VH-VL binders against UPF0304 protein MJECS11. Designs and how they scored, part 25

Target 1, 168 residues: UPF0304 protein MJECS11, of Methanocaldococcus jannaschii (q60310)
Amino acid sequence: MLSKIERLILANQYKILKILENTSEYDEIIKILEEGYEIFYDEILGHIFDELPESEGQFVLDILSFYDIVVEPYKQKNPNDHEIINHPYSYFKGFDGNSETKYMAFVRFLIEDQKKFSFVAKYAKKTDNFNSHFPMLDKYRKMVELWESKYNKKYDLKREEILDILNA
Key: E = the ipSAE of ESMFold2; O = the ipSAE of OpenDDE; V2 = 0.75 times the mean of E and O plus 0.25 times the DockQ between their complexes.

## First folded at step 16 (VH-VL; framework fv_prolgolimab)

Design u4 (from t4 with heavy chain E101G; at its last fold request DockQ between E and O 0.04; V2 from the best seeds 0.00; counts 0 for: placed apart)
Fold by OpenDDE, look of step 16:
Structure u4 (fold): chain C 168 residues (1-168), chain A 119 residues (1-119), chain B 106 residues (1-106)
Amino acid sequence: as target 1 above (168 residues)
Amino acid sequence: QVQLVQSGGGLVQPGGSLRLSCAASGFTFSDYWMYWVRQVPGKGLEWVSAIWYSGRSTYYADSVKGRFAISRVNAKNTMYLQMNSLRAEDTAVYYCATEYGDFYYMDVWGQGTLVTVSS
Amino acid sequence: QPVLTQPLSVSVALGQTARITCGGNNIGSKSVHWYQQKPGQAPVLVIYRDSNRPSGIPERFSGSNSGNTATLTISRAQAGDEADYYCQVWDSYTYVFGTGTKLTVL
């Protein structure tokens, strides 16, 4: 449901677009908004995704930070640590494109658009662009929780601490 | 054998444009990041640009941002560097390169292509 | 946007050990790579990830990285080792090369 104010704002936005683009293609949308035909709102808002709450956004930043700042640098410095290198979770796998789409999209945004987490970026080629095709939220949550609760979210982790988090 | 073969380049006036090509063979081109690095004659190496394996993301040195465009056609195993608004300081040997790892170095290089920007 | 500083030139007698340094703030925390470039040729990776040798690179080439200095060491220097050498790191979606060092074998 949209408030009258929201409907007015959106209708005005489309009216502006109508003028700028010299088109009538927005007339129906404007009518829907002005008349309040809620059944058609999905046609208008379909490309507007549900919000990713701040806490969840922070969570994604945290797990990416863990991999980018802690895990990846360690791997780069310790190529012979096969236990870490070959650990199933030694690389960021992304999120499930089916059930964790918002998270996957946010990761893609952070890496591709904002150019963040450079040491994680190259895993796109082995993770279907960070689509894990398997739910990863629970695993990452456990990792972040352990990182925070046990290790105070510090970045200068020892090998055994990294391994502990990876095994979370 | 992994190989990168470059083409293009040459002499161009300031403000002009050139397009460099880098043809790859001997490996699955679409699986790897590609790079451009240039070198002013008698000077050091300068990274120019990098491109995502899929071509989706591109990165540029500040010195060329907005003027150069890196691209790739994976079906052709070829990477390109479109250079616009060329300046005298863009004069250099340009190398294409790739990396088989994930550690941001370049282990395969093209033979280099000279680009000369002069009036 | 780190700056990697290398000596302009290093000289080594034939059969002796050459050391080329690459300085950078806390470079020891980064992975450093080294390239060799001979006149008229493309660079060749000689060391990756601080101390690893690609296939075909002689064992005479070694690398280390700690603190603020990475070092390329070339033992038992040969005439063929005369070249320019560049260190390189990755930083925030930027490739950074060192200023380069010309190694002369005497």
Scores: ipSAE 0.472, ipTM 0.792, lowest interface PAE 1.4, mean pLDDT 94
Fold by ESMFold2, fold request of step 25:
Structure u4 (fold): chain C 168 residues (1-168), chain A 119 residues (1-119), chain B 106 residues (1-106)
Amino acid sequence: as target 1 above (168 residues)
Amino acid sequence: QVQLVQSGGGLVQPGGSLRLSCAASGFTFSDYWMYWVRQVPGKGLEWVSAIWYSGRSTYYADSVKGRFAISRVNAKNTMYLQMNSLRAEDTAVYYCATEYGDFYYMDVWGQGTLVTVSS
Amino acid sequence: QPVLTQPLSVSVALGQTARITCGGNNIGSKSVHWYQQKPGQAPVLVIYRDSNRPSGIPERFSGSNSGNTATLTISRAQAGDEADYYCQVWDSYTYVFGTGTKLTVL
C-alpha cells in the first residue's frame, strides 16, 4: 500500500526517466501509479524487500565479530586445542538459506560487498557461502546473549570463556 | 604433485597491456584461494591480488587497483592476471601462489614470470 | 596497511646462531609466517603460525612471536642458509610482507 504522495513521487520519477532515456517504456508504470492499480504494485516494488531491523543487523554483526575477532585468531594461536578446534560450533556456519534468508544475505553482503570479516570469509567454501542448511538463529542468539551478559562483549576472552560461549 | 606453472610475461611499453596465466595441477583447484605476488628485481615481496576459490570476490593492492584484474576459470584449472595501463613501476617478477596446507600463508608458489615495462 | 620492519641485513659466522627480527605494532597477537628466498627462486615457507616448521625444514629453524617482535632463529648456520628472509601476516584479505632481510653466512 502506497500513499498518494508516494505514488505521485514515483510517477514523477518515471516521467523524468522517460524524458532522460527518450522512451515510452515507462508509460504503463506511470498509469499504474497515477490511477492506483494496487494489484500491479508488486511489478514495481517486488524487488524492494522489508528492512532487516537494526537490532537484527547488530546481532549479525555481533556473531560475526565474535568469530572473526575472538575465535578464529584463538584457533590460529592454539592449533592443538582440539576441544575448541573440533567443537561443533568452532567456526561460523552461516544461516539457513531457506528459513533465515535475510540473515544469510546480510552476511554475504558484509563479507563480499563491504569486504569485512576476512577470517570468517575463509570458510566460504566449507559453509556453502554461509548457507548452514540448518536453522542457526537460536544457537547464535544464545551465544551472543551469553557473551554480552556474562562477558560484556569483550574481545580479550580466555579459553574457558570462549568455550563457555560456544557451549551456550 | 602439487604444482603451479606460470606463462605469459615479457616486454611491454608503458600504457600497454599483458595477461599472465597460472595453471594448477595435482590438487582440486576450485577449493583454493589464489594470489598474485610481485617482486621488483633486487627488492622485496609485494602482494598484488587475491581471488576466492569460486571467483566470486577479488582483492587488489592499492598500487594496482583499477588497472589489474584477477580472474579464474575453474574448469581449466587456471588463474589469470590482466594488467592494463602498465607503468615502469610494474616491472617485476610476478608469482602466483596458494594456501595449500592451511589458510593465511602461501606454501605453494609458481616459478615466477618477468614483466618488463620499458620504452 | 600494517608495516612489518626487518633489518636490511644480518651476518652470521658459519656454525653460529642467526636471529632475524620482524617488528610490528602488537604483532604478538597475530600469526607470523616466514619465507626463505634464494636468488632467482620463488619463496619457500620455512616457519608458519609463529613457530611451526613445514615438512622438510630442519629443526635448526625456529620462530617466536610476542609483544611487538617476531623472530626467526637459525641455529648452526650453514652456507646454504644464505638467502633473503621475509616475515608475513594476513590482514584484512591481504598478505603483508616484511621489508626483507639479507642473511649472509661468513
Scores: ipSAE 0.651, ipTM 0.864, lowest interface PAE 1.6, mean pLDDT 94
ESMFold2, look of step 16: ipSAE 0.635; ipTM 0.858
ESMFold2 (binder alone), look of step 16: mean pLDDT 88; pTM 0.901
ESMFold2, fold request of step 25: ipSAE 0.616, 0.628; ipTM 0.855, 0.856
ESMFold2 (binder alone), fold request of step 25: mean pLDDT 89, 89, 90; pTM 0.902, 0.908, 0.912
OpenDDE, fold request of step 25: ipSAE 0.065, 0.024, 0.260; ipTM 0.674, 0.627, 0.716

Design u5 (from t4 with light chain K30Y; at its last read DockQ between E and O 0.88; V2 from the best seeds 0.79)
Fold by OpenDDE, fold request of step 17:
Structure u5 (fold): chain C 168 residues (1-168), chain A 119 residues (1-119), chain B 106 residues (1-106)
Amino acid sequence: as target 1 above (168 residues)
Amino acid sequence: QVQLVQSGGGLVQPGGSLRLSCAASGFTFSDYWMYWVRQVPGKGLEWVSAIWYSGRSTYYADSVKGRFAISRVNAKNTMYLQMNSLRAEDTAVYYCATEYEDFYYMDVWGQGTLVTVSS
Amino acid sequence: QPVLTQPLSVSVALGQTARITCGGNNIGSYSVHWYQQKPGQAPVLVIYRDSNRPSGIPERFSGSNSGNTATLTISRAQAGDEADYYCQVWDSYTYVFGTGTKLTVL
């Protein structure tokens, strides 16, 4: 449900777009909003997703940073450390596209749009563009929590500290 | 045998355009990032562009942004570099190269293609 | 992005040891790779991840990386080792190459 004020604002926005783009493609949307045909609101608002809270955004940044700045560089510097390299969580697997869609989307945004986390980006193929197809949120939360609580979120971690976090 | 075979290039006037091609064989092309690196004759190596395994994301050196376009057709095992608005300073031997995901180095190189921009 | 600085040229007598340096701020935190390039040819990887040799590369080639300097060492230099050598790192979606070093075998 949209208030009259919200409908007015949205209708005006589409009217502006109509003028700017010199098109009639928004006429139906404008009418839906002005007349208040709620049954069609989802077609208009369907591409507007629920917010990812700041804390969750930061969490995603943290786990990506851990892999990009700590884990991946370590693996490159220590190619013979098979325990770390072959660890089940030795690389960022993404988030589950079914149950953690907002998180997966944010990761893709950070990597594809903002061009961040260049080491993690190398695993796009392996991870189906960071769709883990399995819930990973809890695992990453435990990792970040341990990283913060036990290791003060420092980036110059020792091998055993990295392994400890991976085992979280 | 893993191989990259390049084609295209040649002589072009300033402001002109060229398209380079890089054909891959002997490996799963669609699994690899692909790159272009150029080398001015007698000078060092300069990274030019990179493209994701899927072609979804591309990257460019500042020196070529807005002028060069990297692309790939995985079904054809071929990568391209469209070079527009060419300048004299773009004169170089251009190499295509591959990288496996966690290598962070270029393990396979093409034979190189000379691009000469001159009036 | 890091700047990788190499000496313009290094000379080594036949059978002696050549050392080519690659300097960069905190380069020791990066994984450094080395390429050999002979005239008219594409670069060839000779060292990856600081100190590892690809198959086919002689054990005379070795590498190290610490602090602000990575080093390519070529022991028992042969005439065929005369070439340009480039160090390289990965940073922020960019391949960063060193300035290159011409190795001359005397």
Scores: ipSAE 0.889, ipTM 0.945, lowest interface PAE 0.5, mean pLDDT 95
Fold by ESMFold2, look of step 16:
Structure u5 (fold): chain C 168 residues (1-168), chain A 119 residues (1-119), chain B 106 residues (1-106)
Amino acid sequence: as target 1 above (168 residues)
Amino acid sequence: QVQLVQSGGGLVQPGGSLRLSCAASGFTFSDYWMYWVRQVPGKGLEWVSAIWYSGRSTYYADSVKGRFAISRVNAKNTMYLQMNSLRAEDTAVYYCATEYEDFYYMDVWGQGTLVTVSS
Amino acid sequence: QPVLTQPLSVSVALGQTARITCGGNNIGSYSVHWYQQKPGQAPVLVIYRDSNRPSGIPERFSGSNSGNTATLTISRAQAGDEADYYCQVWDSYTYVFGTGTKLTVL
């Protein structure tokens, strides 16, 4: 569902590309847009994904911040704390590439494009570039909710407070 | 034998280009992040660039950003530093290095190669 | 990104204890690593994560880190310890090196 103005703008942009690239490959797309063949719009728009809601983006920033600012630096200073080091959620595993794809993609954007979360980034190999291969949303939400409700999302957490969040 | 062997370097005019190579052996190269560090003769160490184990992401010191390009070919166990628009202040010994035992410190270094930028 | 400041030089008599400092704002919150570099050679890691020795580094090398100062300690200094020493932290995808200290063994 594109408005007439949106179709006009897109069609004109493809006409400009046709000229710049000296190609006829856009002729069909131009006709689809100008003549309004809605059944084919997904061929044009299929690479445009639905928005990640602002609250979900903040949630991803929160869980990444917890690992990058709190957990990973703690582990570097405390390599013999086996309860935390060997904890099942000791490191950020990413999101499931099959069922949580847009969360995984946002993590990759934050790390690779925005160059954030440098401690978490070191787990890229171990996590298959942050594809956890298992749904992680429910676990991370429990962790962030406990961090917020019980600890006011502070970063200077004590050992037992970190463990409490990991066990959420 | 875990080893990094460097090649390239030499004398180049300001504005010129050079490509440095760092060949790895004795470990699974594609598992490791790689780094370039430079040292002006008689001066301290300066980090220059980093590249992910896969080559997907790269990082640069502000002093070289836009002029230097780090790359790797994992099938050849080799990392490269393409240095363009060279300046006199780029004159240094260049080291490649990696984090072999664990992250956040460099425990394996190449032998160093001298790059001299002079008219 | 922190600035790591080291004294330009430190002197120690043979058999005595040398201490090389690395100053930085709240450096105690980082893991600090130390490298030894002899003339014409690549740096060699001598201490990692504040106080750990890699294999092959003698026990007379030790380290500490708290507050705004990390310290490399070399007890029973030997002639072969004469070198440049650099502290280092990791921050935001970068390696941050200290300014370097020349240790002279008298």
Scores: ipSAE 0.702, ipTM 0.878, lowest interface PAE 1.3, mean pLDDT 94
ESMFold2 (binder alone), look of step 16: mean pLDDT 90; pTM 0.910
OpenDDE, look of step 16: ipSAE 0.409; ipTM 0.764
ESMFold2, fold request of step 17: ipSAE 0.651, 0.689, 0.685; ipTM 0.862, 0.880, 0.879
ESMFold2 (binder alone), fold request of step 17: mean pLDDT 89, 89, 89; pTM 0.902, 0.902, 0.904
OpenDDE, fold request of step 17: ipSAE 0.028, 0.220; ipTM 0.633, 0.703
ESMFold2, last read: ipSAE 0.650, 0.689, 0.659; ipTM 0.859, 0.877, 0.870
ESMFold2 (binder alone), last read: mean pLDDT 89, 89, 89; pTM 0.905, 0.903, 0.894
OpenDDE, last read: ipSAE 0.033, 0.838, 0.702; ipTM 0.638, 0.923, 0.865

## First folded at step 18 (VH-VL; framework fv_prolgolimab)

Design v1 (from u5 with heavy chain D102N; at its last look DockQ between E and O 0.04; V2 from the best seeds 0.00; counts 0 for: placed apart)
Fold by ESMFold2, look of step 18:
Structure v1 (fold): chain C 168 residues (1-168), chain A 119 residues (1-119), chain B 106 residues (1-106)
Amino acid sequence: as target 1 above (168 residues)
Amino acid sequence: QVQLVQSGGGLVQPGGSLRLSCAASGFTFSDYWMYWVRQVPGKGLEWVSAIWYSGRSTYYADSVKGRFAISRVNAKNTMYLQMNSLRAEDTAVYYCATEYENFYYMDVWGQGTLVTVSS
Amino acid sequence: QPVLTQPLSVSVALGQTARITCGGNNIGSYSVHWYQQKPGQAPVLVIYRDSNRPSGIPERFSGSNSGNTATLTISRAQAGDEADYYCQVWDSYTYVFGTGTKLTVL
């Protein structure tokens, strides 16, 4: 599934790495690429994943922003609002690690590498590092769609508007 | 009793190094984020560093980034602050602290240890 | 991250009410916490989330937060209230402390 040009470029790159790291670790990879053993190409490419589309990246930023800017600060100021605090979607649970892996990985990157969403980050232990163990995409899309269509994605939401989005 | 006990302070020359320790007891240490806060004698409180409950991620004030390293060994119930390339402005009482009851405020503090950086 | 400005000192007569302010742009959007520190001791939390008292803190300690100002109020001031007081917010993985206020009780 790799072209001859792609195989040549990759093989030469591994030859450079072999010299820079002074290792024989890459010798098999070089032979696989030069001699064209296609059955093993996925072992070479297995750590290169499909892109997360820009629109899906923005969607993840939106749902994280909703929780980090709107919901979590509201809960701090209103510790006795048990309807919101005990709501099934009261905190960002992450994404399902089995079926929504790219989304979960992007959340971890945003929090750990980019050091964003500091209120959401406090839920890392409770959420198994943002692995929800249940598909969340459909729920979060409904929430973001309602937030956008009905409230123009404003951050200054009233209590009933927050509940409306959580119940979406 | 929930307690943080500190050690490792002292006098050091500019450019030197020092390691601070913070030993925890009376709670499940591996569940809690840990913090360092310092105070120049006669001055206010300044946050220095934070570390996740697991040790997986760390944060530093700009004034210490690249010179200080926070770490923890959960099996020992102990957090550390490795302080390198020390400067006169690092002279302070250093406190460890944690968020025991709830997030976003520190309700458990160590006793403090003085670090003096002087020629 | 925000800058939290407090007066350097506040004086209050025994039995009177002291008010210590913590100023910051739109500080009302944050949850503000307050610490008391006596000489040679670690800080002690006295108010959390604007207006809540931890167990063991007397009812005469109260707090408010709106607009650009958070306020710690100490009613019926006692000699034992003489201390330094710091406000604090959480922002972007950091603890931001106010500049500190020395409360003197006469």
Scores: ipSAE 0.687, ipTM 0.878, lowest interface PAE 1.5, mean pLDDT 94
Fold by OpenDDE, look of step 18:
Structure v1 (fold): chain C 168 residues (1-168), chain A 119 residues (1-119), chain B 106 residues (1-106)
Amino acid sequence: as target 1 above (168 residues)
Amino acid sequence: QVQLVQSGGGLVQPGGSLRLSCAASGFTFSDYWMYWVRQVPGKGLEWVSAIWYSGRSTYYADSVKGRFAISRVNAKNTMYLQMNSLRAEDTAVYYCATEYENFYYMDVWGQGTLVTVSS
Amino acid sequence: QPVLTQPLSVSVALGQTARITCGGNNIGSYSVHWYQQKPGQAPVLVIYRDSNRPSGIPERFSGSNSGNTATLTISRAQAGDEADYYCQVWDSYTYVFGTGTKLTVL
């Protein structure tokens, strides 16, 4: 799984940490890397997650932008539009923590760490911190696709256009 | 700073053709909608055409549909308006414009180019 | 499709408040944008989405939109405010401009 060069680099990094922190807690990790005990690599690399590709990151930004800039302001301006307000997808539900974890984590990062999408942020509690507990990726993809293809990804949408996207 | 610099235009006979150019600078050209708006001297504004980021989608006013063609070359940061079968009523100052926020308005305008269609 | 009607001209005394209207059937359901155009110059966006000001536009400029009338309000009018003003909406893949209003500052 890891080349000798990678093992050497990582072992040296931990040796540096050992010195800086004046601890022996990294000795076992260093030995695992130097000896090449692959069965224990997950204990070392478990905190390093798979990458979220740029296109997927942009997708998340797009769906969040749709909700934050288009849907939420509309609901605020039209509180008596019960069809939109009560629509099953009238608010951003997040992503499934079981099967869409990378997306959920990225949403949390954008909202909690970067403090973006303030109108969506208010749903953190309602959505179990944007864990939808149900796959949402395909639904959001259809919404974004329709938003782009049919409505030119404009933010100033009419009611019927918003509803159309929500029904995607 | 953001700039739109126009070129082309001039005097042409009815039935003739002209091509207008709009060169953009100071922003990522390929990320924004571009527009043409015209104005008869002493009269109001009239939207002419719009073009999508990549040029995938184009839109035209009914008055110019079938005669005018909007296009863009993102690698050159330039938008064009090909005007064919020109009529006297096409005489106007033509403006190019761009939009930053995707709310169906124009926030930056070119300096304008006069097109005169006359015998 | 919608027709946006503006008064041909509006006059305002220096330092007073000018109001320019844009009438249209159910215009309140649209987002209305306003442009200022001085003689020999290109239009300049002064209000977008009914009541928002672009950066660089003075707070003296404000907008409202409800029912069948959108209004551009220019408080404490200055000589430099003398210009033509146009309202604009988007409808059915078409940009529609108002007929335009000439504002004179006396």
Scores: ipSAE 0.275, ipTM 0.732, lowest interface PAE 1.6, mean pLDDT 94
ESMFold2 (binder alone), look of step 18: mean pLDDT 90; pTM 0.919

Design v2 (from u5 with heavy chain S54E; at its last look DockQ between E and O 0.12; V2 from the best seeds 0.00; counts 0 for: pae O 9.0 > 2, placed apart)
Fold by OpenDDE, look of step 18:
Structure v2 (fold): chain C 168 residues (1-168), chain A 119 residues (1-119), chain B 106 residues (1-106)
Amino acid sequence: as target 1 above (168 residues)
Amino acid sequence: QVQLVQSGGGLVQPGGSLRLSCAASGFTFSDYWMYWVRQVPGKGLEWVSAIWYEGRSTYYADSVKGRFAISRVNAKNTMYLQMNSLRAEDTAVYYCATEYEDFYYMDVWGQGTLVTVSS
Amino acid sequence: QPVLTQPLSVSVALGQTARITCGGNNIGSYSVHWYQQKPGQAPVLVIYRDSNRPSGIPERFSGSNSGNTATLTISRAQAGDEADYYCQVWDSYTYVFGTGTKLTVL
């Protein structure tokens, strides 16, 4: 699976680590890469996950932005709007840890590591750290699509516009 | 009783720096977005920058990106605009504003501060 | 992104109705806000979200927004209404102001 060039690059990187850390713990990995024992590659690459494409990353940023900048502030300013407050999608629920793990992980990274989306962050406990335990990808896609296509992704949404997006 | 009082500004040479301040009173400062809008004398209004409640999210007009920095200290009820690498075209009266009544418009304005960039 | 176009000037006779337009492609899909600015003063919000009046703004001020045109209407124009008026929207991380209209009361 790995080309000779890739194997050489990785082997050299581990050789550098070996020197820097003054350890022999990388000797076996280096040997595996130099000899090309593919059966053991998973032990080396197992912690490297599949990429989240840029478009998918942007999508996650968009839905989080909608909640953090539009929905949450609205609820704060309109605590008596029970229709919005009690709407089943009035808060960001995260993604399904079983089928949407990549997206869930990215959300956690954005909130926990980058400290973004503070108004959404307060729901970490309520949402099992943004594990919705139910597929949410399609719902969020519909919301973002409507937000973009019908409302030009504007942030100064009217109440009815927010509700319309939540009902997407 | 809601007020925004501005300070700073003045005359500066091209390439110089200025910092504007906007002190808020009469409302819960941390609950509202804050804005900077500028106006060349005799000309129209131009949005400059916006800052979110806690200061994490900031927005800038393309004309000032990379040169201006908006910030706020909620404990002091004060917003700032750090203006670096000033240009002649930055000469304007600068207003701070907030949306006390609602979001994404300006219903409370400061008195304005003149910034003049000239050699 | 959107471009908001206003007439440079509008004249109205005392006691008559003035209409100031704000044109933009599909501006009806936006929430349009209006500001009044008198010489040497900061702008004052007179209409928000197309047709709502802030407290203290006379009922003579009204707004509408549909299609490609938002309109600020000032009925029973008074001398004190003479000012510059600006429309404004929010779009894609930016605030956009109209070009401004000078209203003269004759």
Scores: ipSAE 0.013, ipTM 0.569, lowest interface PAE 9.0, mean pLDDT 92
Fold by ESMFold2, look of step 18:
Structure v2 (fold): chain C 168 residues (1-168), chain A 119 residues (1-119), chain B 106 residues (1-106)
Amino acid sequence: as target 1 above (168 residues)
Amino acid sequence: QVQLVQSGGGLVQPGGSLRLSCAASGFTFSDYWMYWVRQVPGKGLEWVSAIWYEGRSTYYADSVKGRFAISRVNAKNTMYLQMNSLRAEDTAVYYCATEYEDFYYMDVWGQGTLVTVSS
Amino acid sequence: QPVLTQPLSVSVALGQTARITCGGNNIGSYSVHWYQQKPGQAPVLVIYRDSNRPSGIPERFSGSNSGNTATLTISRAQAGDEADYYCQVWDSYTYVFGTGTKLTVL
């Protein structure tokens, strides 16, 4: 539900775009907004998503930081530690593209657009660009909670502490 | 046999353009990150550019950003470096390379191609 | 981007042990890799992840990394070991190379 003022602003913006781009492609959108044809508003708003809450954004930063700062460097210096290397959660798998879409999109933004988490980025091919194809939120929350509560989110973790978090 | 074969070097005037090619064989090219590294004659190695396994993302050293464009055509097993607005300090041997066995080090290199930027 | 400083040159007598250093602030927290480059040739990986040898690299090549210094060690130096040597780390999507060391075998 758009207010009358919101519809006026959007319609005027599309009128400006129509002139700037010298096109008639916005004519129907302008009519939809001016006449209030609500059934078609999804055609206008379909690419605008709800916010990812700040706390959930921080949670994603935390799990990415754990893998990028702690796990992946450990694995590079300890390539024969097969319990860690072959652990089911040895690498960041991403989030489920169907049920955790906003989390997956935020990961892709952090890595591709902001150029962060370079060790994690190396798993893009293996993880189908961080689409885990199954829900990961509950597992990652358990990992981050244990990391925070038991280890104070420190980065200088010993082997057994890393394994403890992976097993959370 | 895993191999990278380079071509496309030569002499170019300042402000000119040149395109380098790196042809891959013996591995599934599309699965690998690819890199350009250069070396001024008699000097050390300098990383220039990187491209993701499918070509989705690209990375550049500050010294070449905005002037060089890395690309790949996976169907041709070939990576390219388009070099524009060339300067004398771009004179170097250019190598392509990849991380074949594992990440974070380059274990497969092309033979190198000389680019000379001079009047 | 860390700065990796190497000595310009190192000399070693035939059959003796050469040590080539790679200095950087807290380089011990990175995995350090080493390349050998002979004149007119592309670099060849000789050590990866501080101390591991690729297949085909003789056991007389070894490496270590702690604190602010990584070291490439070449025992029983041979004439064929005369080359330029580069250390390298990965950082934030980029390759960072050391300044390079020319090893001369006397």
Scores: ipSAE 0.647, ipTM 0.851, lowest interface PAE 1.7, mean pLDDT 93
ESMFold2 (binder alone), look of step 18: mean pLDDT 89; pTM 0.908

